# VH-VL binders against LON peptidase N-terminal domain and RING finger protein 1 (LONRF1): the designs that were tried, part 3

Target 1, 211 residues: LON peptidase N-terminal domain and RING finger protein 1 (LONRF1), of Homo sapiens (Human) (q17rb8r558to768)
Amino acid sequence: TAELSHLTKNVPIFVCTMAYPTVPCPLHVFEPRYRLMIRRSIQTGTKQFGMCVSDTQNSFADYGCMLQIRNVHFLPDGRSVVDTVGGKRFRVLKRGMKDGYCTADIEYLEDVKVENEDEIKNLRELHDLVYSQACSWFQNLRDRFRSQILQHFGSMPEREENLQAAPNGPAWCWWLLAVLPVDPRYQLSVLSMKSLKERLTKIQHILTYFS

## First folded at step 9 (VH-VL)

Design g_py (from f_vn with heavy chain S103P, light chain N93Y)
Fold by ESMFold2, look of step 14:
Structure g_py (fold): chain C 211 residues (1-211), chain A 123 residues (1-123), chain B 107 residues (1-107)
Amino acid sequence: as target 1 above (211 residues)
Amino acid sequence: EVQLVESGGDLVQPGGSLRLSCAASGFTFSSYSMNWVRQAPGKGLEWVSFISSSGSNIYYADSVKGRFTISRDNAKKSLYLQMTSLRAEDTAVYYCAREGYVPGGRTEWFDPWGQGTLVTVSS
Amino acid sequence: EIVMTQSPATLSVSPGERATLSCRASQSVSSNLAWYQQKPGQAPRRLIYGASTRATGIPARFSGSGSGTEFTLTISSLQSEDFAIYYCQQYNYWPLTFGGGTKVEIK
């Protein structure tokens, strides 16, 4: 309980790739600093760490996603296979270092719910349109690419009846962003959004580009 | 529509205490980090303190560390500054300020500001 | 710790003319720089963030430029309501710091 209150200060950061809420992020860990970081996470019972993509100016990006450790398999050669899944999104407030790996003070992000009846109606219409566009895009992929996506990421999550139930919005949005080859600047922008409308609008533009 | 209203400024003696309040309306208070910024009469602006949206991370200017405590009550949409061991140099208008929002960018700029509440520390 | 230096302290400008305000940081703050306007007896009003992005509702005559340590606010055709004090603020490092201000007054 006390440890949960500390998961916003000096949070260990793995600097590697983009991670998204609900999306698996399997890792092969071999660097001594990250092996230490993972072992500490397991031994202390927190079983999570932040994932940020690298940044030329600041070591790592201003936004990231927590990864929850599901399984760890330690190999004889000193490497670890770490099975993780994305959790809460966060913003970096202040950067630090510990024993060779990065740390950060962070602020968790979640969507602001729309309460106005007309705005809810418009949001549902936009969601259903963009979801249909995403399904069409996926079904129109060549068999080779579709099979690779299914093997690595699984099926597109089913649409959700309550669009605003989850703090990060619909899971299918994050799945789609994980499988699309989008520019890192778009990735960080979408990760940081607190509006489902903004996110759906950006996804729609991305899908139009790849159609 | 978005509004911040400070209160609690008063005349106090050196060494005294005050509690400032800021009432927020017109936006989802719990989604924003908040700040206090002060301005001594005829002088420039000085950042005082920051509190993250959940309240889990807090930063202070060196001039107020150990004397001031920032807090928030997200259910009441309120920001607070508990001031103790007040000094003459703490005399200022104190502004409540909301952190900005821009997707993908840093957000530690201020929009909007309240109208301020005056704290005077003199004997 | 990051010292923000604004110049000039006072700028006298005729209505309709261009005003150019300077802000220098003691270390690079990247593009994490905001500008504010403050009229007598009022709270500051945000104008620009990210060094060059005009905030919603800010007239096009206001523009910001610069990166790193040197920043400029330009008012291309000064209006009567633009006579005020202008502050820059960096948000790249804690503590957040402001410049000393530039008072823009009618000549």
Scores: ipSAE 0.813, ipTM 0.909, lowest interface PAE 1.0, mean pLDDT 92
Fold by ESMFold2 at other seeds, look of step 10:
Structure g_py (fold): chain C 211 residues (1-211), chain A 123 residues (1-123), chain B 107 residues (1-107)
Amino acid sequence: as target 1 above (211 residues)
Amino acid sequence: EVQLVESGGDLVQPGGSLRLSCAASGFTFSSYSMNWVRQAPGKGLEWVSFISSSGSNIYYADSVKGRFTISRDNAKKSLYLQMTSLRAEDTAVYYCAREGYVPGGRTEWFDPWGQGTLVTVSS
Amino acid sequence: EIVMTQSPATLSVSPGERATLSCRASQSVSSNLAWYQQKPGQAPRRLIYGASTRATGIPARFSGSGSGTEFTLTISSLQSEDFAIYYCQQYNYWPLTFGGGTKVEIK
């Protein structure tokens, strides 16, 4: 239900990798604490947990992404294969622990919509420029890398007619961040942004670096 | 221009109640966590309460737990503090404060502050 | 609860001179520290966040440094409008806490 899917207190946190809205995040789970965490998420009906990267000064980063559990397969060797996809972005308010795994109180993040017609026009122009740059980068990759990306992440999402329809902005932005070999600090910065203009500007900077 | 305007401060007897309001303008209110901070006359600053952007997470200073209730109305761009069982120690200027914003970092610093509203608790 | 201790309580400085304000935390707050300026009858104004990042519109003469438990605010050439009370605030832990303030006054 909406109540169970809008968790904000004592949210279970998987400390592992960077996750992004709309991007699949397949997991191999073998640690007892995370097996327990995932079992509880299924039993309570929430079918969600937060994903954060580790942090040297805290137990995990201040920003993350909720993962929606799509399927769980148990293997004979004790591992579980968990099929997830990224949902809502969040920031961490307060950290906790439960039975060996991390928890957090969180605040969900959404983009602030731009309403001014001139600003919308400028945003469209920026979007189209950065999208074209992203397409060019992807097409100029060596065939091996491009094929690996296609197999693991799928095709780059099509540009969207309404740039501001989704709360997290265009899906192609998140797909691109998932496949780019970028320092987690840059990825966390973009994940935390509440402005599509900021995100596109940062993505453009990153793409220019790889040119 | 980003503005925060507090109202509702008054002279109240010990044990009384008072409701403070803060009207926000010039920014997307629903995208920011909000706080109340107070300052007793001639004294320093004391954080009072926090409410997340959606209203789903709320924290209080120990000195006010059980007596004060923070709330927000995102449609009206307003922050509230319902105070009950008021004590002399609650006498202060009460500021509403918007949480900061910096991509990738912690944001629990305050910008801007309202100009404050004075609450006096005296018999 | 993290106790923030500011020193000195009062700092007497002549215009044009350097002012150095200290803030100590009872436990490490990493770089999650902010500095505010407050003039009589006014709300506090944010100067520094992240221990050392100057907020937009704040003159370059203000600088912050430190991490962990020790922090410093420096005003490199004190102007007449800089005579005020300065507060530090940690935001690494709940509850959020402020220092007791340092009053910077004309010598």
Scores: ipSAE 0.825, ipTM 0.913, lowest interface PAE 0.9, mean pLDDT 92
Fold by ESMFold2, fold request of step 13:
Structure g_py (fold): chain C 211 residues (1-211), chain A 123 residues (1-123), chain B 107 residues (1-107)
Amino acid sequence: as target 1 above (211 residues)
Amino acid sequence: EVQLVESGGDLVQPGGSLRLSCAASGFTFSSYSMNWVRQAPGKGLEWVSFISSSGSNIYYADSVKGRFTISRDNAKKSLYLQMTSLRAEDTAVYYCAREGYVPGGRTEWFDPWGQGTLVTVSS
Amino acid sequence: EIVMTQSPATLSVSPGERATLSCRASQSVSSNLAWYQQKPGQAPRRLIYGASTRATGIPARFSGSGSGTEFTLTISSLQSEDFAIYYCQQYNYWPLTFGGGTKVEIK
């Protein structure tokens, strides 16, 4: 486990949209509080902040994703164009505020690796099946929708040789969740999962619903 | 096969110190936040302390702040509670408890619990 | 701090009958409520989490309901092994807090 003490306490939180590991999240930032938050992130060298969707019960959801800043362009009209990519997933332990923007104490999430050879084989079978279903769904989209997805998100990432190499599992799973028209509750549920099997099973159910 | 085994409970004088340990097995220890919960003889349950999976976030009940220190060693799959300035009201069975898991929800419920270790603070 | 109040303190019921236990929070804890069973000389055992979700291995006769400030644990047909103390616990706010318990005993 990595000791990221500064990035686990009072982590700045942008409350806006759903973000996923490995997925680009371009932002147009106009609110003074978030402009301040972004500038601080750059000045301190952390170049990261948490992204959470809003929540009616709390100010923001109990799960989110860190965004890594790739580029920032400050505009004269007060807006900022921020190019980010999703990093580590997290859950919120305790909420706070700083200078008008939300903060949180957080706990990072990662998949629990499956070691049993029979379970690994079953996982590969499930993975290949769901990947095929995702490809079929994508190829059966009308040209307009498929083109919009390719333009905004790029191509579906290729299958990975080692399904469990990345702490968050295969990148194509997150790409798919970013492009599917799914309710935030289901998205948050998948974001929170510690098991690739659970995530693939949930994705399969979602794809079946839209088939 | 998930198991939590506490140790280190003893009879101690007021003002004394004691260190509790909890050995974990049967699950990926580094993936779970951990808690201490205590129960005075014949009384109800009281949450004592929380430590996040990496150890980076720690919370205490007001009754023990400044006197107790929670820690963990993920390599040894162990949770600890260092107690100092012990008082008679600290007399209790101390349980090691693992945080729950449920996709999308809050997880600060306890499953499983250890069987506990008795701390008695008496003159 | 959220005060959890359980009632009654003691519930006397006959085997095979229904037991209904109440838990009230001093302010809304949403559905972030768990129930535990504790038998003499044993550690607590989790029964219900999320107010209504039965944990793995818990018999169907246990059910939980409620949200916000009012919660209920129901044992639909009490078995001999169900005579124990039952605790509710909220996990919506720090510090985590428990109710005082309801002892379910043989009538």
Scores: ipSAE 0.795, ipTM 0.900, lowest interface PAE 1.0, mean pLDDT 91
Fold by ESMFold2, look of step 9:
Structure g_py (fold): chain C 211 residues (1-211), chain A 123 residues (1-123), chain B 107 residues (1-107)
Amino acid sequence: as target 1 above (211 residues)
Amino acid sequence: EVQLVESGGDLVQPGGSLRLSCAASGFTFSSYSMNWVRQAPGKGLEWVSFISSSGSNIYYADSVKGRFTISRDNAKKSLYLQMTSLRAEDTAVYYCAREGYVPGGRTEWFDPWGQGTLVTVSS
Amino acid sequence: EIVMTQSPATLSVSPGERATLSCRASQSVSSNLAWYQQKPGQAPRRLIYGASTRATGIPARFSGSGSGTEFTLTISSLQSEDFAIYYCQQYNYWPLTFGGGTKVEIK
């Protein structure tokens, strides 16, 4: 799998927001601990760190997404503009701390591919239905909101010919989750899923609620 | 159809070595973390070791650390426990256990369990 | 390490009666608790995870409750096949730990 990484122990964790595979996550880094964390990732050549949303019980959530650093621009005042994109999803195994920032031992997540021919056909039918529903939802938004989404997230990714080629499934699913106004608990549930069918089913339920 | 089958349990002398195997079928083995859990005769359950789905993270109970080595071969759908410096206290039925799955939740519970393989350490 | 304490050690119950099993953690494990049933000569079988979520195929007479440090497993109408040892297990912290078990005996 081309998206797998060797980083699994004491992975640096930025505790801030929800990130998704393939989705840009621009950051404005001002806290000394996170400036240190970013600097270290560049100096060591790993150029990535985990992103987790905060959690009341455990300081950060049990699931997250790796962010791959595309570019860093250091400002004169010591802050940084960090251009990132989501990579591999992960589960937190054990939490730690290093020099003020969180760390974790992690396990990467990938979708389990469906092999049965009837199940593949059903998956394709479900995918096409949910994709159409997502397109309809997006087209029915007011121009103002649609323009804001396009500015921040870009266009919805096109449907993919091979639904199961990517380890995380179709990119449009993650784009949609990034723009939909849903509770982080539901977002984490979808992020954690090992099945494209589960993910599409949950997305369908969410879209039906908004229709 | 999910099945875990342990093998390799035997009678060994104190200080001896033994290798346990667990053959998995009916699920995508490489997608699940795996565990060994043991039960001494007439006693309760004790977690022994954990290995993540890729094999990159490994944890041991203090009672076996330095003596036991967990490993997996995802291509062969197999889990292993290499035991060395065996003691009488290691006498137990050893279970292979698959980690659970639930979207959004923690998954370090066990489903299913194998039927176990007996290790007896006696001179 | 988190110590899990189960009580009672043995519970004698007639068929059709209610059985209540207790499990206490030495510190909060949130809802990260599982229950297992082990019949004589068999491997454990999962019953409950997440403190209260019944696993697929487990009869409705089994229910779990609690969070933090105090947990219960209830069998609302004991059947003869429910004679077994029941274990709780926390999975909030490493190492993973089990309770000592509660043996349910049918009168």
Scores: ipSAE 0.824, ipTM 0.912, lowest interface PAE 0.9, mean pLDDT 92

Design g_py (from f_vn with heavy chain S103P, light chain N93Y)
Fold by ESMFold2 at other seeds, look of step 14:
Structure g_py (fold): chain C 211 residues (1-211), chain A 123 residues (1-123), chain B 107 residues (1-107)
Amino acid sequence: as target 1 above (211 residues)
Amino acid sequence: EVQLVESGGDLVQPGGSLRLSCAASGFTFSSYSMNWVRQAPGKGLEWVSFISSSGSNIYYADSVKGRFTISRDNAKKSLYLQMTSLRAEDTAVYYCAREGYVPGGRTEWFDPWGQGTLVTVSS
Amino acid sequence: EIVMTQSPATLSVSPGERATLSCRASQSVSSNLAWYQQKPGQAPRRLIYGASTRATGIPARFSGSGSGTEFTLTISSLQSEDFAIYYCQQYNYWPLTFGGGTKVEIK
């Protein structure tokens, strides 16, 4: 389909910050190029664009996350407040430019589901262990830091009964990555993973580092 | 065990058509981008075509644009190369190759390769 | 299109000795370079990706180095099974391109 092909070819890219599936990403947009890009996304009805962090070699990183536009508010000072939430993760295949903003051909990423009954059991055990570690980390934060996280990001999402239901895995994993002060390369590595087991293992390593 | 098996190579007249197939097993085929790479007898390697994991993005070498069509069927774990308007210079062993995987890095290297299928274009 | 130039075209080396293979790109490909080994009648085998990362199962005697435009594959102590043709390949830009190969043969 043409709409799906356009969503993977010459996709508009906002080069700014790290975005994650399910995580809100509020933006203040004042640059004419990005105002144009967002307006076009609304006018075409797609209401989405890619978000990538900058990169020293290639202008923007090889991995990113689509942002779904939920609302746009224009401010008197010329800025736009764009309310977005993270959607599908992607890999950049080829870079381009249009009217001052970046574009990319992309490949969407999603988790490969574990199907073997014993492996599902092991995955659930790992998930429950790491989730408990994440909860403990969050509850043991100094009150000032916990309050700042709650104010900006909200509460840690609750555990999910079906941990493989969503294509990107449990929402709490992405929330945690959004709030942890982790090196961007490590963040990009986790964003790119196709396995919930890999992601949980890396999150566990991160939590151990900050414990 | 990850395995790629090409088939469909044959002797074909110039101007003819041929369809190559590659059967994949031992990995989640739909999670990987795929490539065709060819090697003329006694010569080096030449990348031919790329198709993304969903099939939504496709790239071709200039030497085959307009004549070759790459496609995939994720349900059948199969990669295809439809070749038309074949020329003598298309004579080669054609390899099916899976794109690499490394979290956070670029992945347009090849692992594994199939054993190849020979296409011969001559009168 | 990025031209990959390998040198030498042929390298004659005795078993147990060091082989050093060169690969140069016509413009920077960062560290997005892979090395392959190919024996007669066989498919290529991946050795190294990311310029310096050995693929799983590749012996430690194979090492890669370099970034930008100049890259090196080193085989520290050649074994009998290492006599083959070696190709470099860049994956920073489309189209993907290979070097012409270096044949490593017994002296």
Scores: ipSAE 0.825, ipTM 0.914, lowest interface PAE 0.9, mean pLDDT 91
Fold by ESMFold2, look of step 10:
Structure g_py (fold): chain C 211 residues (1-211), chain A 123 residues (1-123), chain B 107 residues (1-107)
Amino acid sequence: as target 1 above (211 residues)
Amino acid sequence: EVQLVESGGDLVQPGGSLRLSCAASGFTFSSYSMNWVRQAPGKGLEWVSFISSSGSNIYYADSVKGRFTISRDNAKKSLYLQMTSLRAEDTAVYYCAREGYVPGGRTEWFDPWGQGTLVTVSS
Amino acid sequence: EIVMTQSPATLSVSPGERATLSCRASQSVSSNLAWYQQKPGQAPRRLIYGASTRATGIPARFSGSGSGTEFTLTISSLQSEDFAIYYCQQYNYWPLTFGGGTKVEIK
């Protein structure tokens, strides 16, 4: 059902951590309000809720990522183990509350595709350069850090033939942002970008900082 | 390059109806939220309505709720404002405005604006 | 809704002088404030967003400052093309709201 998968008004928001497209986000849920929220998501068939990092000024950030529920397991001690993966990115338009949990009206974000042949060529060159820099950074990590990343996140996704096919751009960009110990301000900035060129440029700056 | 052109402003009687259009060009229309903003003669600016990029979220100023309907057609790169039950206080130049863009920040500021279309509500 | 109050209503200045325009919000809007310039018979033109960030193509003599409830637009050396009405606008809360404007005119 397309309508149930394109939720934009009064979207349930889990306020916890940063999530990214394509990246797994396993959760342990014990609060009654979030147990209720997840139960409703399953019963209505939407199997989605938004994830936003906390923000002291507004309770949660202006940008987030939808999480798609893959499985829920209820434990005897009252906790739930919720297996999710990141989907669409979004911008928060208006905040609300329902039965103790946060909600939001949202606008989904997609990359604006470039069509000019010279711009496409320049984008490909930038992409290949930054991808190479990301690979070098990953291979130069200490073995224990690289092993921890592989265990939790898996391998860096391979570069994609069509850089602009996916609405969120190449998956390796999101994988990299998920594994880097980056300030939430940088994370939110990149999550919000509608330009692959901007995203690649910011990733390059981040990689330089960690080199 | 980026251009917004309003049309449909006219002289109408109180209680009448009118439909405004805004044609967009030079940017990816479906990627931007859009607004209507009005300015009564000799007065300041008043935000009227907002519609999100997909059309799924819509907000109105209290002064126009229930009387005005904003809509968009992304295939035609067009924004609309259907006005009904028009009142004298609706007399204004109506501007079509595109929402701004800045990574990580809020974007509900306006760039660019169209040149406006005049709606006059008078007996 | 958030009331935006601009002062003064009219500011008379000579070319080359500094113009200082004030905008106050009825409650905190963080830094989610924009400034616009409007000349007679024209649509508004964006100048500043995020309280202090100049939009592309805006001369350096325009600067914005402030956060929370108090905001200032400064024109450091007024040029003849700067005589216009200036509006502030908050975008922290719905509905979006504008100030009443400050007319900057020749002394």
Scores: ipSAE 0.813, ipTM 0.908, lowest interface PAE 1.0, mean pLDDT 92
Fold by ESMFold2 at other seeds, fold request of step 13:
Structure g_py (fold): chain C 211 residues (1-211), chain A 123 residues (1-123), chain B 107 residues (1-107)
Amino acid sequence: as target 1 above (211 residues)
Amino acid sequence: EVQLVESGGDLVQPGGSLRLSCAASGFTFSSYSMNWVRQAPGKGLEWVSFISSSGSNIYYADSVKGRFTISRDNAKKSLYLQMTSLRAEDTAVYYCAREGYVPGGRTEWFDPWGQGTLVTVSS
Amino acid sequence: EIVMTQSPATLSVSPGERATLSCRASQSVSSNLAWYQQKPGQAPRRLIYGASTRATGIPARFSGSGSGTEFTLTISSLQSEDFAIYYCQQYNYWPLTFGGGTKVEIK
């Protein structure tokens, strides 16, 4: 399991969609290059690959999320059905290519914890306000949209007792970002943040825009 | 107060070795990539080496590749540069520099810089 | 590697006047361009990153512009503390590279 913690050089990159920590990312894979990439990930025991959105200037974005493979079904018709979940966030340091698919040297990201008691109190207050705003937004959605979100993404994750326990912060933040109809630039910005305060502030601004 | 303090600069003979250190304080050291940048007396700036926050990715300028080794100790909040096979052209002030931070953007700009330590390679 | 060319090498400017410094990259670096100020006997300090974003604590008289291959640092109403050497640096490609500097000196 050391191999999972050491994957930082020439990491295979699936260039498709935005992925987030803790959020499932089911994939239907047809392209031979990505089918090869996934088979290699299983065979080597790493069972991970990076997910980045495309970028017209750089082929793929400078930030992404590792996907952990939970299940793969290789079908006779050439499809692969891949069940994944988001893990660690990363920054792209250097781009490469292998056998038709993209690779990258990466740096993993995690939140910097605040230690000051007054800052922790302020962070809790901000968290509770933004969480309430997110719940209100979700409950005020038109029934069709709410049902679609529940079917595709499930329920909003429960509030966490310790806001800073997880290296990526509360899971509900990532769930919300996955379901919000937000421009990829804003999604990438939030994915890249090392501060829970920054993330909550940005989420609050996004929610206010949709109110 | 974010602070970087270099040490270990000295006068050494060609072919010699020297280890530079940089002590970091006022920020979470393990969350930032680090760099060495040098400046020969009266000359411009030259990037020397990069090390990622975990230490897993390392890059060098061609001028020092094979002779210099960058390392870090996140527990001690310290960055190091082990220099070997030193040459006259390695004479410079060596700066420790922290990588920048901007959400969504590339971060390979430098903020802050240390005050530098002088390495002189001369007979 | 990306060659960064700064012009002019030296710029003589009276206090209160505008200084315009140019930086050109040998190929596109998008907006991944930073500017630094270095005063005699001191370490560089960052002024601008992302070609145009003023870093925290940098006076409003400093502004950056440009993208791709051509970039400009403008200092409006030059003050006595602004006489220094200014460097541009690209961070789109490895190795990271600096321009040769522009010395801004008193006329």
Scores: ipSAE 0.779, ipTM 0.894, lowest interface PAE 1.1, mean pLDDT 91
Fold by ESMFold2, look of step 11:
Structure g_py (fold): chain C 211 residues (1-211), chain A 123 residues (1-123), chain B 107 residues (1-107)
Amino acid sequence: as target 1 above (211 residues)
Amino acid sequence: EVQLVESGGDLVQPGGSLRLSCAASGFTFSSYSMNWVRQAPGKGLEWVSFISSSGSNIYYADSVKGRFTISRDNAKKSLYLQMTSLRAEDTAVYYCAREGYVPGGRTEWFDPWGQGTLVTVSS
Amino acid sequence: EIVMTQSPATLSVSPGERATLSCRASQSVSSNLAWYQQKPGQAPRRLIYGASTRATGIPARFSGSGSGTEFTLTISSLQSEDFAIYYCQQYNYWPLTFGGGTKVEIK
């Protein structure tokens, strides 16, 4: 579904966890800097900020996902519970700082659509195979883990008839990445991909490690 | 086949203006950030300017800030460099360069390069 | 601005021999380093990105190594077509910066 670009310069960055398009990202905000950042977002009406994982070499990763603020509950102690959902993916061009929190100049990412008929067919075949593999993985999880995923993330999104309709590709891919027990580096790599074929291929390889 | 073709290079007097163009083919132009890089005769390479895929972010070398303007037209698959207040030290071959792609990594390396267009600034 | 220093300025080497080119950054650039080859009257050609990742279609004789401040391009068994100018380029910080080049010439 089409997400629209509007913020690209000095974007506020929350450095915490991996976020993915379409995927809920509930946050418990206690740090003064992030309380300030979120309050500013609400007051200005932007109601969004970038989410990036931490990086040992830099303050935060070179790729991330915009979070759209859906609801904020302010607690008596000054802390907040923030309901967000993932929007547009981005890469970091240039890092900055504002009042204790990170900022970035960013470039939004979208999938490049496949036009060749033969390539479309091949993509559908790959998609179906990987989707099946994901479903099998999910069904073979221990009961407690399956229950925890269902509670926090809901069911795996249904396969989509038009694989290329959404700029970020099928929602199930992002759901899967959110629940997968893999190294953040592999998750970050997939987040950055502009090809559905690349994404599916990598997901397949990840699933193979767990056959 | 990915191609970049520069045009607009000419002989101009100091204080003059030129507009360089770069025509792109063989790739989804709107998905790539683009750069200008120059090389003075018999000298090394110097990065000049960057423009993000949407055109929303633009960076310049200090040597050209306030004199050069980078732009792009994604519908026409074209990159531009508007040069004003030209100086002798702007004499160079000007290369159009596509930014790289690699999943998960920084991409501000150049592949491919155009063949270049010569700008000569001389009295 | 990050200063990239290449050494030697000129390297004289016989065909079939090994060439070793050095690139030093004034501050750490992590692995965000690319190598280019430029033949006379031609545009630069990318050889290596990420310090050590060889581009598709680049012969195996080209290899890159290093991280941080010190980087090396090695050409094992030089071919006649390898006599060119080689440039390093950092992409960790804005502005993007190139080394001064190393000319590899026939001995």
Scores: ipSAE 0.715, ipTM 0.874, lowest interface PAE 1.6, mean pLDDT 91

